# Designs tried in a protein design chat: VH-VL binders against MLP-like protein 328 (MLP328). Part 8

Target 1, 151 residues: MLP-like protein 328 (MLP328), of Arabidopsis thaliana (Mouse-ear cress) (q9zvf3)
Amino acid sequence: MATSGTYVTEVPLKGSAEKHYKRWRSENHLFPDAIGHHIQGVTIHDGEWDSHGAIKIWNYTCDGKPEVFKERREIDDENMAVTFRGLEGHVMEQLKVYDVIFQFIQKSPDDIICKITMIWEKQNDDMPEPSNYMKFVKSLAADMDDHVLKA

## First folded at step 20 (VH-VL; from e5 with light chain S91T)

Design g4
Fold by ESMFold2, look of step 21:
Structure g4 (fold): chain C 151 residues (1-151), chain A 119 residues (1-119), chain B 107 residues (1-107)
Amino acid sequence: as target 1 above (151 residues)
Amino acid sequence: EVQLVQSGAEVKKPGSSVKVSCKASGYEFRTYAIGWVRQAPGQGLEWMGWIIPIFGTADYAQKFQGRVTITADESTTTAYMELSGLTSDDTAVYYCARYGPTRWGMDVWGQGTTVTVSS
Amino acid sequence: EIVLTQSPDFQSVTPKEKVTITCRASQSIYKYLHWYQQKPDQPPKLLIKYASQSFSGVPSRFSGSGSGTDFTLTINGLEAEDAGTYYCHQTSRLPYTFGPGTKVDIK
């Protein structure tokens, strides 16, 4: 099995790419209300809710197991993309590198794609590939769809 | 049954340090933050800092930075708070508390540790 | 750091009457506001989390409301055992902070 790699997938969503991007870029405080079975809390460690370089801490449930995660985000408004760069948490015990890019692309007036790119490297050869985390982040994007203004 | 049990009361001289322990049981210690809160006699609650044990690093209130060290030992499921350079203004009850699984309420509190600083 | 203020500082209330306590934040904390009760010589106890979610085992007379910067704790029908000090606490951003407290006595 590979020790590092990149997963890429697309999640079809409805409505406005700009509104979906805003949710992921700037409005993470809404996640516990919108998708509370996945995300139980989020708090600011450094920066602001909408800042490039901000650091946030997340409580979430993945495959029925509570986890905690600390990330620094990078904002790319030109491409409507936000990167969550892994710093600490359960996932970082498996992975040295865990970067997840959410990019929102308008395909037609009512159809968008969330392109999810996960860049990863295992802590060691004994660790599994992070397919469970890819499935998890896909489900976040899919389930958030209903809560964006147009849905 | 989630429980936090703190070390016993201490009497300290000005200029010394105190280290309070907080033994956790009944939950997955490494996943949930433990915060430290103090209360001087007749006064309100002051947040001192916290640690999420799996991160291994703590965050502190500005007032206490440079004087407080918060740590966690996963093998004994015990958190520690050490406060240095004690003065009489540090006389207080010191609490540990767990941030709960949803929405970060402090849902379980230790019994408190009285620290008296006198000369 | 986010400053929380509370009002009133002190309230003396006849049993069975309604108690209202407010907490105001220096900037928006959305719903990341929690309420604690502290009785004399006891640790604080969680009453309300996330602005309005009652913690397990808390009597139904306690309720919370608000979002953003303005929050309210209500005790609808004060009982003798409710005497104590009530604190708000924010977890929107580190470092976390407490309000200064509201002391409630029985008249």
Scores: ipSAE 0.873, ipTM 0.935, lowest interface PAE 0.6, mean pLDDT 93
Fold by OpenDDE, look of step 20:
Structure g4 (fold): chain C 151 residues (1-151), chain A 119 residues (1-119), chain B 107 residues (1-107)
Amino acid sequence: as target 1 above (151 residues)
Amino acid sequence: EVQLVQSGAEVKKPGSSVKVSCKASGYEFRTYAIGWVRQAPGQGLEWMGWIIPIFGTADYAQKFQGRVTITADESTTTAYMELSGLTSDDTAVYYCARYGPTRWGMDVWGQGTTVTVSS
Amino acid sequence: EIVLTQSPDFQSVTPKEKVTITCRASQSIYKYLHWYQQKPDQPPKLLIKYASQSFSGVPSRFSGSGSGTDFTLTINGLEAEDAGTYYCHQTSRLPYTFGPGTKVDIK
């Protein structure tokens, strides 16, 4: 049983890496409309909607359970990557470290890959590995595809 | 049924403190924020702050920073708002309300607690 | 903080007439604007959430529109029971704030 680790997965998406990156970087306010079955609310605690270092609070549903999450955002425009640094919430009750990185990479004119990296550390040995949360964030990336393509 | 039940009316002297309770029931208390809003006689609604119980820490409006303390007791599913340094300007009805699961509207309100500050 | 303003402050309306209330934000709040109705000696009640979504149990004569900085609450065919004060509320950014309110009376 691992006490910490790093999950890495690639989600195939369509269209433009720039458009997907823009959605996750600067258009978080659209998430409830785009993927409402996953995300039900978002608000700014500190910073701006599209600012590096901003703190946001999210209401979401994971495995059928409503949860809340506070994160600090990091933006890497050079690599088209956004990082969600976990601060508080349901997931942080079981994890001391919870960092999720979404990187968008253009592979062909019509195909991209969303590389998701999840860095995690348990609060203690009794906590479960966050494989369910990795599944969750994968689904976020995948389901956002249709909405981005329609935009 | 989701409901919020607040404590009874309070009469306070200037300089004292008041602590109003808000008992929540019918939903997962830890997950949804409780906001506090006050309304002076004949005036509008004023946002004071809120707490998401699972976070354990509250956020406050600047006007009340340092004078208000909002807490949540998960064991009793009760939120509290304590206001210190009371003056006559603090005479108002104080409401607690739940921010609902969708789009953050305050969908359920307590009945209100009248706080009167007078010499 | 984000400042909300409302117009008009007061409106006296004949039953069955259309009522329009405007809420303006000092900066964009996208659609994170909610409308409440309050009657004397009662707590506020949620009418519209997220700019245009009617809350459960709210009559169809109530509707909301707008995005960004300008929002409108519309009552199509005012009824006597609709007398009260209406407030807008933003949840885009902490600290949250309310509009000053619009009082609606029945002629």
Scores: ipSAE 0.935, ipTM 0.960, lowest interface PAE 0.4, mean pLDDT 97
Fold by OpenDDE, fold request of step 22:
Structure g4 (fold): chain C 151 residues (1-151), chain A 119 residues (1-119), chain B 107 residues (1-107)
Amino acid sequence: as target 1 above (151 residues)
Amino acid sequence: EVQLVQSGAEVKKPGSSVKVSCKASGYEFRTYAIGWVRQAPGQGLEWMGWIIPIFGTADYAQKFQGRVTITADESTTTAYMELSGLTSDDTAVYYCARYGPTRWGMDVWGQGTTVTVSS
Amino acid sequence: EIVLTQSPDFQSVTPKEKVTITCRASQSIYKYLHWYQQKPDQPPKLLIKYASQSFSGVPSRFSGSGSGTDFTLTINGLEAEDAGTYYCHQTSRLPYTFGPGTKVDIK
């Protein structure tokens, strides 16, 4: 099994890349209301809600298990991409490196894709690959679609 | 049932330190934050800091930075708050509380620990 | 840090009357505002979380509203057992902070 890798997937979404990017860039405070079955809480540890370099703490449910995650946010307005740099939490007990990038790309007037890139490195050779976390973040992007479209 | 049980009352002299314990039970200890709040006689609630056990490190209010240490022992599911350099202004009831699984409210509280600082 | 203020500081109310308590934040905290009730010689109890969500076991006469910087706790028909001090608490960003409290007495 691999000790490190990069997962890449594309999630088809509807509407505007700008609206989806805005949700993930600047409207994280809405996540518990929008996708409460995935995200149960979020708070700012450092920075502002929409600031580059901000540190946030998340309470979420993955595979039916409540977990907690601390990340540092990077914002790339030019490419409409947000990066979650993993710092601490349940997933970081498994992984030494855990970076998730959400990029929103307009394909047609009514269709977009969310390109998700997950860069990972195991804490040690005995840890499993994070395929379940890739499934999780894909579901976040997909389930946010309806809420963004209604806004 | 989720429960937090704190250690007993303390009487301390100025300049000394106090360490209060908070035993948690009935839930996954390492996943949910434990906050510490104190209340001086006749005064309001004051947030001191918190710890998410799985992180292992605490965050503190600036007022107590350098004087308070919050820790968590996963093996005993117990959180601790140690306050040093005590003065009479530190006389208060000290509470631990769990930040619940949704929307970040403190849903379960300890019974409180009275700390009296007198010369 | 985010500063929370409350009004009024104190009010004495006749049973069955409506009670309104306001909490104001120095900056927007969206809906990350919680209300607690504390009675003498007891720890605080969670009443409302996330601005308007009632905690389990809380009587229906308690309700919360507001977002951004202005929040309100309402008691529709005060009962004698509702005497105590009420605090707001924000969890939008660290460090977390409390309001100064509002004391409610029964006439």
Scores: ipSAE 0.944, ipTM 0.963, lowest interface PAE 0.4, mean pLDDT 97
Fold by ESMFold2, last read:
Structure g4 (fold): chain C 151 residues (1-151), chain A 119 residues (1-119), chain B 107 residues (1-107)
Amino acid sequence: as target 1 above (151 residues)
Amino acid sequence: EVQLVQSGAEVKKPGSSVKVSCKASGYEFRTYAIGWVRQAPGQGLEWMGWIIPIFGTADYAQKFQGRVTITADESTTTAYMELSGLTSDDTAVYYCARYGPTRWGMDVWGQGTTVTVSS
Amino acid sequence: EIVLTQSPDFQSVTPKEKVTITCRASQSIYKYLHWYQQKPDQPPKLLIKYASQSFSGVPSRFSGSGSGTDFTLTINGLEAEDAGTYYCHQTSRLPYTFGPGTKVDIK
């Protein structure tokens, strides 16, 4: 039972790594339409939809429970990776560190993976490991696949 | 039933401050934003700011930066808006409203609090 | 801040006629635009959220459309009870803003 750690998973997706990366990097405004059962709203607190260092606020449903989350993002275009750094919200009551990296890697002309890395540290030893949040972000990536393909 | 109940009307002198309360019930207070909106007589709606109680921080319209303070108390499920340096131009009805669970429409409104600023 | 404009400022309409109210944003707000109705001496009430989603209990004669910078609220068959002022509100980016309102009277 660790107090901090790193989860890594890979989600197989179809199409273009650049299109998937663009969705996560620049087009978060589309998330409620694309995966509205997970993401009910997103708004810009600071910066732009596509800017490094932007701050956004999200409301979402995780395991049937509504939550709200504020994050600052880091953009790494060379690696097609975007990092969401947790600032405030329900998840931050359990975790003092919650950083999620989505990296999109082209495997073949029509096959990609989304490599999801979650770096976390519990607020205290009584908190659960964030496996429910890893399951949640994995489902976001998987369920977004269809909408990106159709775009 | 989701409800927002505001404090009563106030009459204030120029230069003073006013603090309006907004008691919420019937939903998970900490999870949904409460916005503050005012309306001067015969005028339109002005967004003043909001707070998401679990964050404990507020965001404000530029017009009110430095004059308005919005807070929330989770233990009483009450939001507050305090406006300082009052002038006659601040005479208005002040509303609180909740941003709803889907797409953040303001789906529940308080009854309004009339603030009158007169010498 | 994102500026919202509305047109017309005022509209006097015969019952049963169609009312069209427009809202334009100074930059794209995608679908993060909501419509409110305010009757005299009452708080505003939510009509349409997310550009086109009708709020619970809103009569079917009210509809919304648009995306990006241009949005429309339509009342298909105005009723006497629909008299009031209509406001658009954006939630794409903080700080949030309202349009200046469109007053609708019964002729």
Scores: ipSAE 0.892, ipTM 0.942, lowest interface PAE 0.5, mean pLDDT 94
Fold by ESMFold2, last read:
Structure g4 (fold): chain C 151 residues (1-151), chain A 119 residues (1-119), chain B 107 residues (1-107)
Amino acid sequence: as target 1 above (151 residues)
Amino acid sequence: EVQLVQSGAEVKKPGSSVKVSCKASGYEFRTYAIGWVRQAPGQGLEWMGWIIPIFGTADYAQKFQGRVTITADESTTTAYMELSGLTSDDTAVYYCARYGPTRWGMDVWGQGTTVTVSS
Amino acid sequence: EIVLTQSPDFQSVTPKEKVTITCRASQSIYKYLHWYQQKPDQPPKLLIKYASQSFSGVPSRFSGSGSGTDFTLTINGLEAEDAGTYYCHQTSRLPYTFGPGTKVDIK
């Protein structure tokens, strides 16, 4: 029945919240090397790799299906949070609002949480809730963990 | 198999426009970008712009801004490039090419369309 | 917009010799650099993507290396069929750009 909503989940990660945040905030160019089964390419449409308000285009594989996505990003250094605001792509055919917030929170010296908040609204009542996309973004955060530790 | 097939050669007068088609087959047309690249006789490759069909909007190189329009029609799996205000400097072979599934290599190219601009 | 330069403009070499072609970007493009071969009267074809990944069916004599601003395409043991022009292309940021090309002739 829900036509809009908010999903929240926490992904436990290791190491430094600041290093994880830097990866998501400033180093998206590394994603194809780090998690290439999920993210096959990222390119800058507008702005810079680390700019608030930049627009980036991603190609990725979700549930075995290739998709493409254009987003405008917001950077919140105070809270170590990056917001990806959906503009175009496969996900936007299902959703007219798709905003994903990745926030990195230090819980102890070596343990952090990536808090993922997904704010969404369906294009119409016939569309499914975006649980597959929530599963997908959780897997991105989880799989990036080892690569941040190595860097 | 994945293919891009372009429309045939054209001879145009200065000041006119040309519209080149690029028919795609063998893959999910809407998901992958098609770029347009031209090559004047004896010269190198010039990137003109691209379109990701599901987005419905194109991006252009500064050199061609205002003169080129790139579009895509999902129902016919066909991309188009239209160049206006032609001069003899626009005489070239025009290629379409697909940006592939990984890392955006241009992995499939059309055969090229020769456009000749002469009086 | 990111400018790519290539060196040399032209090489004429004896078969079996090594060919080295360089591409330099005006700013870092990380690994988002691809190499294309164009033989006379043919469309370009992809050789190397993402700086160093050989495309399917490309002979092992072709290899790519580099990151950031400096990239190299190497042909180790040039064959007669390798004559043509080689281009680098960046996809780090729009608008995308090509290098000016390096023409390779075989003697």
Scores: ipSAE 0.879, ipTM 0.934, lowest interface PAE 0.6, mean pLDDT 93

Design g4
Fold by ESMFold2, fold request of step 22:
Structure g4 (fold): chain C 151 residues (1-151), chain A 119 residues (1-119), chain B 107 residues (1-107)
Amino acid sequence: as target 1 above (151 residues)
Amino acid sequence: EVQLVQSGAEVKKPGSSVKVSCKASGYEFRTYAIGWVRQAPGQGLEWMGWIIPIFGTADYAQKFQGRVTITADESTTTAYMELSGLTSDDTAVYYCARYGPTRWGMDVWGQGTTVTVSS
Amino acid sequence: EIVLTQSPDFQSVTPKEKVTITCRASQSIYKYLHWYQQKPDQPPKLLIKYASQSFSGVPSRFSGSGSGTDFTLTINGLEAEDAGTYYCHQTSRLPYTFGPGTKVDIK
């Protein structure tokens, strides 16, 4: 089993890449309202909701289990991509590196994809690969779709 | 049943320290934040800081930065708040409270620990 | 740190009347505003979370509203046991803060 790796997947979404990107880049405060079965809370540790280098803390439910997560984000407006770099939490007990990139790409006037790249390294060889977390972040992107379309 | 039980009242001299414990039960201790809030006699509530036990690090209000240390022990499901350099202005009731599973309301509070600082 | 202010500082209210308490934030906190009731010699109790969501077991006479910077707690039909001090608390950004409180007495 690999000690480190990169997962890549694409989630088809509808509408505007710019609106989807704005939600993930700047409007994380809306997540509990939009996808509350996944995300129960989010708060700013450092910076602003929309700032590069901000630190946020998230409460979420993954596979029916409540978890908490602290991340520093990087914003790449040129590529409409946001990177969430793991700092602390349940996931960091399994992984020493956990970076998730959400990139929004317009494919046609009404169709976009969210390309999700997860860069990871296990804390040790006994830890599982983070396929459950990849499944989780895919579901966040997919389930956010309707709320962005209404905005 | 989710419960927070605090250590007993303390009488302290100026310049000393106090360490208040908060024993949690009935939920997954490591996952949810515990905040510390104090209230001087006749005064309002002051947020001192918090800890999310699985993170192992605390965050503090600026007023208390450098004087307060908040820790958590997962093996005993107990959070601690230690305040150093006590003065009479630190005479207060000190509460611990858990931030709940949704929307981060403080939904469970300890009974409070009275700390009296006098000569 | 985000400053919360409350109005009024104090209210003396006859039973069954409506009580309105406001909380204002120094910057937008969206809906990350919570209300607590504290009776004399007791710990605070959560009443309303996330601006308007009633906590379990809270009487229906308590309601919250608002978003952004302006929030209201309403007691629609004050009861004798509602005497106490009411605090708002924000969890939009660390470090968290409380409002200064609004004391409600029975007239």
Scores: ipSAE 0.893, ipTM 0.943, lowest interface PAE 0.5, mean pLDDT 94
Fold by OpenDDE, fold request of step 22:
Structure g4 (fold): chain C 151 residues (1-151), chain A 119 residues (1-119), chain B 107 residues (1-107)
Amino acid sequence: as target 1 above (151 residues)
Amino acid sequence: EVQLVQSGAEVKKPGSSVKVSCKASGYEFRTYAIGWVRQAPGQGLEWMGWIIPIFGTADYAQKFQGRVTITADESTTTAYMELSGLTSDDTAVYYCARYGPTRWGMDVWGQGTTVTVSS
Amino acid sequence: EIVLTQSPDFQSVTPKEKVTITCRASQSIYKYLHWYQQKPDQPPKLLIKYASQSFSGVPSRFSGSGSGTDFTLTINGLEAEDAGTYYCHQTSRLPYTFGPGTKVDIK
């Protein structure tokens, strides 16, 4: 069984890549309202809400279980990509490395894709692969679509 | 039922340290932050710091940096706040409170612990 | 840190009158503002979370509004039991902070 890996998936979305990127880059404060069934809270530990290198803490529900996650944010405006680098939390008890990248790409005037890349390394060989977390982050991207379109 | 139960009143001399405990029950202790807030007689609420037990490390207000230590024991679901270098200005009621699962409101509070610092 | 201010510092109000308390933040905290009520010799109690969401068990006469930097707690028809001190609290960013409090007395 693999001890590390990289998951890559594409989620089809509607509208503008710029609008979706803006939501994930600069509007994290809206997440509890937009997708409250996934995200229940967010706070800034260090930096600003939209700053590169900022540290944020999230309360979320994964597979019906409330969890907490601390991450360091990286912003790539050139590629419309945001990176969540895992620092602490429930997922980090399972994984030594947990980096999630959301990249938004315009495909047509009304259609975009969210390319999600998840880089992971287990804490040890007994830990499971994080396929459930990949499913989780895919659902975040997908469910945010309606909220972005209505904005 | 979610509840927080704090340790009893303390009387301390200047220069000493005090450690207040906060026993949590009725919820998943590891997942939700415990904050510490103090209130001097006749004064307002002052945020001291907090800890999310699963993280194991606390964050503090600048005023208390280097003088306060907040810890959490998952095995006993108890949070602790230790304050050193006590002076009369530290005389206050100290509260622990849980930041709830939604929108980070402090939804459950301990009953408070009175700490009196006197010569 | 984010500084919270409140106004007024003190109110003496006749029962059944409307009470308005304002909380202002030194920078935008979006809706991450909470209101607490504290009575003498008691711990604070959560009234409103996330600017406008009433906590369970809170009477309907209490309401919160606002976003960004300006927030308001309203008591529509003050009851005698509502005497106490009210605090706002921000959880937008660490370190968290409280407002100085507004004391509401019954005239």
Scores: ipSAE 0.944, ipTM 0.963, lowest interface PAE 0.4, mean pLDDT 97
Fold by OpenDDE, look of step 21:
Structure g4 (fold): chain C 151 residues (1-151), chain A 119 residues (1-119), chain B 107 residues (1-107)
Amino acid sequence: as target 1 above (151 residues)
Amino acid sequence: EVQLVQSGAEVKKPGSSVKVSCKASGYEFRTYAIGWVRQAPGQGLEWMGWIIPIFGTADYAQKFQGRVTITADESTTTAYMELSGLTSDDTAVYYCARYGPTRWGMDVWGQGTTVTVSS
Amino acid sequence: EIVLTQSPDFQSVTPKEKVTITCRASQSIYKYLHWYQQKPDQPPKLLIKYASQSFSGVPSRFSGSGSGTDFTLTINGLEAEDAGTYYCHQTSRLPYTFGPGTKVDIK
């Protein structure tokens, strides 16, 4: 019944926060190979692959449905946080605001947490809450773990 | 079956405009980009631009900026490419093609539309 | 924009011989490079996607390799039906671009 909100979740991961941050910050080109069942394509619309303010277009599958997403990237190296600001796509038909923040925090020498924050606002009262998208992004973080560890 | 069917051949005068259609079927039209590529006689492939229907806005190669307009009609699942200010250099076969679901290139192509510009 | 170059421009090959075509990008495109085959009076056909993945229905004699800036299309045992022009295409960054093409003729 909420028209806007903020979802926060923590995903336990293994290894180095720096390695995971690097993957999400600078190695998005690897995503189709790493988690192809979630991400099928990515391309640069504007900027560079690892640049703050870059615009990227993603092809992905959410709940078995192929979708497309355009986002503007924000990079916070100090906090090892990457922000995906939604611009266009299937999710943006439902949401006026869709910002997803991935922050990687080292908890122990071999364990990290990916803190995911999703800030959202509906286009209108008839739109559903984006709980399914939160589940989706959690799965991205979780499934990337094995591939980062193997790198 | 995924198909792209283009409109017929066009003969145009210099200075005029041409609008080529590309009817898509067999897939979720609004999700996948339609690209336009042309090929002058005996020449290579030239990327003109593309549109992702759900976005509603197109991106163009710089060479065609201001002269080309790519649109998509979701109700008819048809993409359009309009090129204005035609010259003889625009004589070519124009193709529409779908960028596949994995973004692994253009997997389905239209049959091509020959556009001839002559006085 | 990313500029793609190809080598050679043209080659005439006897059947069953190996054909190698190279594509070079002006900057790294990782593996977002695709190969197309075009025969006269036909639209291009996708052969290899994402540097090395064969598209559906493509004969096993076709293979692709490479990453970053240097890519190769190989035809291991050229068939008469393989005559045509081959193009590389990058989808790493807009605007997308094509290589100039390599024409392959059968002797």
Scores: ipSAE 0.919, ipTM 0.955, lowest interface PAE 0.5, mean pLDDT 96
Fold by ESMFold2, last read:
Structure g4 (fold): chain C 151 residues (1-151), chain A 119 residues (1-119), chain B 107 residues (1-107)
Amino acid sequence: as target 1 above (151 residues)
Amino acid sequence: EVQLVQSGAEVKKPGSSVKVSCKASGYEFRTYAIGWVRQAPGQGLEWMGWIIPIFGTADYAQKFQGRVTITADESTTTAYMELSGLTSDDTAVYYCARYGPTRWGMDVWGQGTTVTVSS
Amino acid sequence: EIVLTQSPDFQSVTPKEKVTITCRASQSIYKYLHWYQQKPDQPPKLLIKYASQSFSGVPSRFSGSGSGTDFTLTINGLEAEDAGTYYCHQTSRLPYTFGPGTKVDIK
């Protein structure tokens, strides 16, 4: 008796899809420096920074509230896509399923989009739809743009 | 004021267990990890494990796997570390410490709990 | 498991002089390295987090630097109250680890 859904949005970014993808695929250790207002820390629970199936723990600020999150990642190099599958944390108290896919698509030599797909299911009917988390992950992608461009 | 207050010193016999408490106050207990660190007399610091209370599960250093259990009670904002099968090598001061909100430094420490294992 | 080593094991230093302590990690930990001071019969205290960020209330004579595998804690102008043992600690990957410590005495 739970509701579920899929949110999809596109964030226009500049530069190289490969460089943006590398940041999300392999360089999560840089996030506190790059977007420290959003991401305050990240650590490896299992695997490596660039491993398919790695498990990482994040602490971040969403709508002014500190949260912590554990996820397992899937890497799709053919499509330049990384999936973060929620395991534990504040978001998982609201959602049974929380999977966020970041796909980087080159549109022209200097223009890319980040296609963000969020697959979700509420823990129960009383929980809010996760629009606040979609807004949050859009902000991560948008705000990372400058740091990737300068790297 | 962020504080961690630990239970008092204990004297234990070999083969028994000890359970040390760490009462937290002044911050959102469920959101930040508490680590457990011990220090044998005249020795350095040794990381034992940690718990992020909202996750409800702990992670341990391999040396202690199978002997240590770390738990957290959100209703009392208290973390616990239980070490079983005690030997004289377990005589140490046991600390709890909170991993802070930015960059995960251990920014608040308990006062330490001395555990002495003697026959 | 990431091994941290420290050098030197021990320093005896004249007041007002510079103290340099190094920490080396067995693999890259980027900037996820923190420094603690422990005085006799006290719990450790955080000095520097994230390689180089001074913790609140820490005197400006303490500074940290480094990234990757090589890190340095510097006390620029040692004071008597700085005597104690200094530990590095990594939070790049679980399980977390400490360095073995560097004891600093005042001559």
Scores: ipSAE 0.897, ipTM 0.943, lowest interface PAE 0.5, mean pLDDT 94

